# Designs tried in a protein design chat: VH-VL binders against q9nrl2r1430to1533. Part 45

Target 1, 104 residues: q9nrl2r1430to1533
Amino acid sequence: GGVHELSAFEQLVVELVRHDDSWPFLKLVSKIQVPDYYDIIKKPIALNIIREKVNKCEYKLASEFIDDIELMFSNCFEYNPRNTSEAKAGTRLQAFFHIQAQKL

## First folded at step 19 (VH-VL)

Design cc9
Fold by ESMFold2, fold request of step 20:
Structure cc9 (fold): chain C 104 residues (1-104), chain A 121 residues (1-121), chain B 107 residues (1-107)
Amino acid sequence: as target 1 above (104 residues)
Amino acid sequence: QVQLQESGPGLVKPSQTLSLTCTVSGGNIDYGYTWHWIRQHPGKGLEWIGSIYYSGRTEYNPSLKSLVTISADTSKNQFSLKLSSVTAADTAVYYCARGPYTSDNYYMDVWGQGTTVTVSS
Amino acid sequence: DIQMTQSPSSVSASVGDRVTITCKASQSISSYVAWYQQKPGKAPEPLIYSASYLYSGVPSRFSGSGSGTDFTLTISSLQPEDFATYYCQQANSFPLTFGQGTKLEIK
């Protein structure tokens, strides 16, 4: 709770953004570049949106923050076949996240 | 935080369909997780029955595939198990569980309390 | 399907003993093994994921190790509350499979 949790959320988001495998997750997928994405993914989310929500104190519970990050990875695995660069990056970044999230 | 609770009848007759529901609180079932059914036979270990993803996609144990259906009702925040044509061999404690949606590491981080189902005449 | 062979099937040990439980996968599963503790009449509780990472609230006397096919759960100094059955689970691929369990008796 409180300011300690907000600092921890910000620190974790910074670590995710800094990770080499963050590139598919930095911003929302472009509808123009990937026209069918939003037909399949109904709850889009990305690191920039999560970071904005942290900055605006929109997460009331640590579980809400964790759920948004897990949703981000789940969308990646649901849309992208396992052999794609996006899915492989997602697998590595999610594993990193699971280790870092133990600190929450 | 997130909590899972199984519900359903404790006694089912042979040849009937076993129906169980898992109610999820403290989280949304369509919010990026994978939801599992596991059972434990008397005096035996744990057996994975199947899973449903947040998107509604399912995976079933091949040994049960023709007999099992897992479904979700997002409006009630519930997912359910139906096992058809039950026999005494289906007597077990049934658990629901949650895990993160991953490509290759399906561990279970939250379990329900379990519900005992007996199949007998 | 990946078979998980767990040993021993049971062990009796005294408070303070080091206890080691092993789990062998029929094929390589990287480090994708989870361990669960189940006390009588209760649901399984997660102990360890990814071979070596403890869940929050799990006492530090529990540790896990291994990769590939051979995995170990160790309790460094057995306590009376550790009386339970322990299960490994391969988490790598469907169908998900569990070891047959190890019953730990405290004597």
Scores: ipSAE 0.514, ipTM 0.874, lowest interface PAE 1.9, mean pLDDT 91
Fold by OpenDDE, look of step 19:
Structure cc9 (fold): chain C 104 residues (1-104), chain A 121 residues (1-121), chain B 107 residues (1-107)
Amino acid sequence: as target 1 above (104 residues)
Amino acid sequence: QVQLQESGPGLVKPSQTLSLTCTVSGGNIDYGYTWHWIRQHPGKGLEWIGSIYYSGRTEYNPSLKSLVTISADTSKNQFSLKLSSVTAADTAVYYCARGPYTSDNYYMDVWGQGTTVTVSS
Amino acid sequence: DIQMTQSPSSVSASVGDRVTITCKASQSISSYVAWYQQKPGKAPEPLIYSASYLYSGVPSRFSGSGSGTDFTLTISSLQPEDFATYYCQQANSFPLTFGQGTKLEIK
C-alpha cells in the first residue's frame, strides 16, 4: 500500500515496540528455548502479531486491540515470576500502555 | 465494552452456602485479566473476597479463605463465588469486577452493578 | 495485611469548594493506589489508578497524588454530581484492601 498517516492503533504499537522494555514481547516465545511455555500459555501473542492484525484492520473496536495487548501482558506475568527481567520489563511496559490506552 | 453481571439467590439461610455467578459479556474470561469478587455490608465499606486469574489460579482473603471458593467456566464465560456456612455477617451487596493482570498493581477498572444477598432464617 | 486509613470519614462542602481526601497506608506501597467513587445504590466507579492517573471520562477537576504511604484525592471545584462516597484501595499486594470511605455531603 501507499504511504498514509498511522492510525491510533498503529502509532501505539510503534511506541510499544520502540520502548526499552519491549524486548520480551517483540515476537512469540521460542518453543525450543522455552520448552514448557506452550504447556502453560494457551493463547500466545506478541507485538509482531498485533501489528499485523492492525495492518490488516482486524480491530474494529479499541477494546479488541486493548484485549490483545492485555493478553500479551497477562501471559508474561502468568509465566514469569515477578522478580524476573521479563516480568519487570512487562510491568514497566504495561504501565506505559495503560496511560496511552486512555487516549484511545 | 466489557460488561459484568452478578446473579444468584438473594436470600440464603444461615449455615448454607451462598452461590453467585458473574456473567461476562463483550469479552472472554480466558483472554487475560484478573477477575474479582468484592462485597459491601449495609452502610459499610468495601471488602475484597478473592480473585481468579484468567488461567484459573486464585487468591483469597485470608479472613474468608477457608469458606470461599472461586471458579471459572469458560464455556459459559462466567466465574463464580461460593461462600459456605454463611451467617448474618455475610449479608451484603456482592460485586464482581475486572482488572488488569499485573505483578503489583491490582486495580479494578470494570464493575458489575452488584447483587444483594440477605442471610436470614 | 496493609491497612488503608482514610480521612476524613465524612465531609460537608459546597459547590465550587476545593475538597481533599487523604489515605495513609500502613507500609509503603509505591504508587499502587486506586480511587473509586460510589453513589447511593450504585456500584463503585473507578476514578484514578496508580495514584495519579485518571480514567478516560473522569473530569479533570479530579486529581490524585502521593507515593509511599501518603496519598491524596483532590476535587478542585466541587460539582453537584460529585457528592458521593469515595474509597481508596491499595493495589500492591494481596489481600487487597480498601480505606473505610469518605462520604462527601452537601453543606
Scores: ipSAE 0.901, ipTM 0.952, lowest interface PAE 0.5, mean pLDDT 96
Fold by ESMFold2, look of step 19:
Structure cc9 (fold): chain C 104 residues (1-104), chain A 121 residues (1-121), chain B 107 residues (1-107)
Amino acid sequence: as target 1 above (104 residues)
Amino acid sequence: QVQLQESGPGLVKPSQTLSLTCTVSGGNIDYGYTWHWIRQHPGKGLEWIGSIYYSGRTEYNPSLKSLVTISADTSKNQFSLKLSSVTAADTAVYYCARGPYTSDNYYMDVWGQGTTVTVSS
Amino acid sequence: DIQMTQSPSSVSASVGDRVTITCKASQSISSYVAWYQQKPGKAPEPLIYSASYLYSGVPSRFSGSGSGTDFTLTISSLQPEDFATYYCQQANSFPLTFGQGTKLEIK
């Protein structure tokens, strides 16, 4: 909660977006390009949506913010086989996130 | 902030099914985590029993695979363990735990308090 | 299955001592080791993930190192509240496995 936490959430989201491995996570997966995605992933989420929620002060607890970021990675690992570029990018970005999240 | 609490019978008879439930509070079981059952035998170390992903997929210890079932009830925010055909060797403290869903690094960041289960005639 | 061999099985040490506990994996697990502290009658608590990263709230006297097969947990200046059993866990592949534990007793 509070102004300090919301600023920290924004800073972390910006760092995630700037990371080279953010490309699978910037926006929601296209149903046209990936027709079966929404049959498998029940709670889609992406960095642009998380950033909008931060900007609108929709996170009341740090745990809510962390849960959305973790969900984003989990969706990636659930949908994408381990050897895909998407899963490898997810693994690296999640590791970066876990280090940065210690600062919250 | 997230808390895990095991519940179930403390005494189970041999050959019966052990049934335990982990209740999750301060978090949501179908948000992107992996949920684990671990047990600790008297005077011995820790043994991983199995896991259930937020999606409902499961992984089981091969030594227990035909005997173990892990399931989730999202409406109650709970996940459960059933272990069939128990013997005295299944006497242990049983823990539930949570970890991030990762591709290759399955560590556990939150543990329940543990519940003691004794298997005896 | 990947076996995790901890040594020593027990340690007696004094407040202020440096304590080192090791784990050896039966095959390479990269840096995917976690360490847990368990006090008598309590659940295990996380100390370290990915060999060297401390959980929030863990005192800085705890540290971890290693990669491949050889891993170390170090307590730089032992405190009375550090009396516990310590477990390593390989986190790399299923089945997840734990070391047998190291019991730390304070003299």
Scores: ipSAE 0.637, ipTM 0.903, lowest interface PAE 1.5, mean pLDDT 92
Fold by OpenDDE, fold request of step 20:
Structure cc9 (fold): chain C 104 residues (1-104), chain A 121 residues (1-121), chain B 107 residues (1-107)
Amino acid sequence: as target 1 above (104 residues)
Amino acid sequence: QVQLQESGPGLVKPSQTLSLTCTVSGGNIDYGYTWHWIRQHPGKGLEWIGSIYYSGRTEYNPSLKSLVTISADTSKNQFSLKLSSVTAADTAVYYCARGPYTSDNYYMDVWGQGTTVTVSS
Amino acid sequence: DIQMTQSPSSVSASVGDRVTITCKASQSISSYVAWYQQKPGKAPEPLIYSASYLYSGVPSRFSGSGSGTDFTLTISSLQPEDFATYYCQQANSFPLTFGQGTKLEIK
């Protein structure tokens, strides 16, 4: 397909993935490592999934893209108490996202 | 983009239960975020009533907690407010709103247009 | 509960004026303050989140600053459409609380 200019969604996903606080969000939570996760979180999502959706042009509106990202953060805060490393990372990454999202 | 619309009776008698519904379009209430009820007495400021997370967990204003119930109906993509034993002090414009689900930063980024509720005999 | 003390309650100004509204939290809330604009008969509209970040579409003449307990909303050059009531909100912890509001009126 060749090299092309990244869309706004693609670019933002790249920035999110490269962020130091992206580690809890890069891929779906392991059921092996967190056995009860999927008992609590019913709509799991992660940056790799969102990236795939972007690559497949599944987002027609910025709001759809934003909703998936916010779901990702919502899941994090729903499962992880605020004093956990995951929640703290999520807080920082979400703050970053909120700023970037205003540019979409 | 998401839109919120409040609905319910505009007139409620004292001691009755006020019931309002917020209908959400352009987004799903079980798809992340936090959903809020806020009210504004005539000529006064804004008062937070309570919130419900996309998971169904709720937070209530302690001053109203014993009288307030917030629930969600995902099948209708609505969340509701019930305020029991209303008095004239509950006369207000009631707003529903949405905000991000966060650990420590609960602001409202989308608001409904509001619905007026008058408590009167 | 965290109390938000907003001042002034009202202010009269002219088009082109610089207007400043302040909000003081009863305890430190980091930068977790939102500002809203409300026109008569309308719902509040978000202006600023996290103390200093403008929502898309909000004119650049609006700005927010502050951290800890003291927060400020500034309109650098007042426009006719800016006459409204403004509210701060602490977003840091439940119960969520608002300032009393500032009615910005035309002089």
Scores: ipSAE 0.930, ipTM 0.963, lowest interface PAE 0.4, mean pLDDT 97
Fold by ESMFold2, fold request of step 20:
Structure cc9 (fold): chain C 104 residues (1-104), chain A 121 residues (1-121), chain B 107 residues (1-107)
Amino acid sequence: as target 1 above (104 residues)
Amino acid sequence: QVQLQESGPGLVKPSQTLSLTCTVSGGNIDYGYTWHWIRQHPGKGLEWIGSIYYSGRTEYNPSLKSLVTISADTSKNQFSLKLSSVTAADTAVYYCARGPYTSDNYYMDVWGQGTTVTVSS
Amino acid sequence: DIQMTQSPSSVSASVGDRVTITCKASQSISSYVAWYQQKPGKAPEPLIYSASYLYSGVPSRFSGSGSGTDFTLTISSLQPEDFATYYCQQANSFPLTFGQGTKLEIK
């Protein structure tokens, strides 16, 4: 990871946050609203956390950044059945991410 | 850069269990991907054997379901294939592969180099 | 199980030729087709996902199209390194299935 890659990470995170289907991924899932989530998902992550890691230069390789974003989607598909609004939003945002990630 | 490497015996006797391991480097198997085993019979096409998710859930080809077990060892960053009661029909090149965990689009973006397994007396 | 039928089984062609390989699914799979290139003695290499999206580093002479049941892979101008076997894969549902392959040979 160079500085040039880190600016690309920020741009990609901003594009993900601005996407209409980002709503399930902006912040960590609420334990109050979804009591069993953290029994099932052991490595929780969300876009706000990823964005902070980019801002603090915590990603040394593009693969580390990509892995955190893929983990975010994988948690969504592991917890949510295919027919839920969350899983459908995840599917569309992940597809968008895969296209945009080719620029890295 | 993620790399996958198959390992295991190249020769297995009929009725024994074929056991292969895929070692992952440059990434972690518990980090949200789906991990696959695929085989290719001599001079023929590709056959999906099964998959394991980062969570440990599995999917198996129904044609092999009673004979196949896929497991993961996150401490070694490895996932493994066991195929019981092998016959000559199980002679193939075996590949491990990775793909994104998706809800409906299970394509494979990284492949191992393959390992040849011959089932012969 | 979703059957993937590739055609042709083999193609003889020269450097510079345009080649089209087709793949037909036994039922609709939306755009969830991947294409792979395999050279002798090597693992398959990913070319295309979701019917039409090229992987990074894949030459622009490769393209894919289709949706539903009918899919194509096109190589617009063959290069010496393109002589290989090509596979389609339906990625929509388990069990994952592949076409039987198309061998592209030098003419």
Scores: ipSAE 0.633, ipTM 0.899, lowest interface PAE 1.5, mean pLDDT 92

Design cc9
Fold by OpenDDE, fold request of step 20:
Structure cc9 (fold): chain C 104 residues (1-104), chain A 121 residues (1-121), chain B 107 residues (1-107)
Amino acid sequence: as target 1 above (104 residues)
Amino acid sequence: QVQLQESGPGLVKPSQTLSLTCTVSGGNIDYGYTWHWIRQHPGKGLEWIGSIYYSGRTEYNPSLKSLVTISADTSKNQFSLKLSSVTAADTAVYYCARGPYTSDNYYMDVWGQGTTVTVSS
Amino acid sequence: DIQMTQSPSSVSASVGDRVTITCKASQSISSYVAWYQQKPGKAPEPLIYSASYLYSGVPSRFSGSGSGTDFTLTISSLQPEDFATYYCQQANSFPLTFGQGTKLEIK
């Protein structure tokens, strides 16, 4: 605990989580709700996991942080057809992320 | 920071198969993203050859599809291009590149330095 | 296939000049256009993605605009290092396609 200035990674994760289109990405996909997900997606990741990695200072380079976020989006588009709500949300959130990532 | 480097024979005889490899460092090819091959004939513009997603799915330029195979070797962190039955028209600088995996916005944000391939008898 | 018609093929300009390059898509591609700069003997370098967003490190004198079918790359005040060939790319659908290129030469 304690008060500190958020790092650029922390700030961006907060913005991603607060985004209206973050709902597919907040936590790992449920095996119960999506039984075949983990047959297709071999490297699952979500914003809560990325946030934890940020909190633990596991990202030494911006590229590492960006890679995890891009994996998250890649998984979304790999599994979800373009016309799904998840894919549409992902498209908007990724566009937002791409803009913000240039500031890192 | 990811880096891409093309490698392979700089000279190929007509009718043979052109084989190139893109070695990726500072990132893993099975860790998201799309991976692309692009070429540039001497003094000409850029031509997209094909792409491979981190999952292994591929997209090919229809004008080259019957002759092109793109594959990935995750154990070596490489993806490769094979172009069969080459002619002088296949003489070019060949680039590999990376871009985000998107629904509808496939731009290329990191490029290799390119490798020259000459098709000649 | 989506065709990208880039113009002009070449342009001569002086340091300090304002330069505009245009790309026209054969069909609407929203804002999904990328721009690249290529110097002789070098690989293309990304400048702009999604029609108007600069990559980190790209000088602010570069700008992109447009949506639908008409897109422009603008250099507000040309610098010596900007003489190169520029390419637009439609990123909206496969097959991915590039403009023919614009060679920016010193006057």
Scores: ipSAE 0.930, ipTM 0.963, lowest interface PAE 0.4, mean pLDDT 97

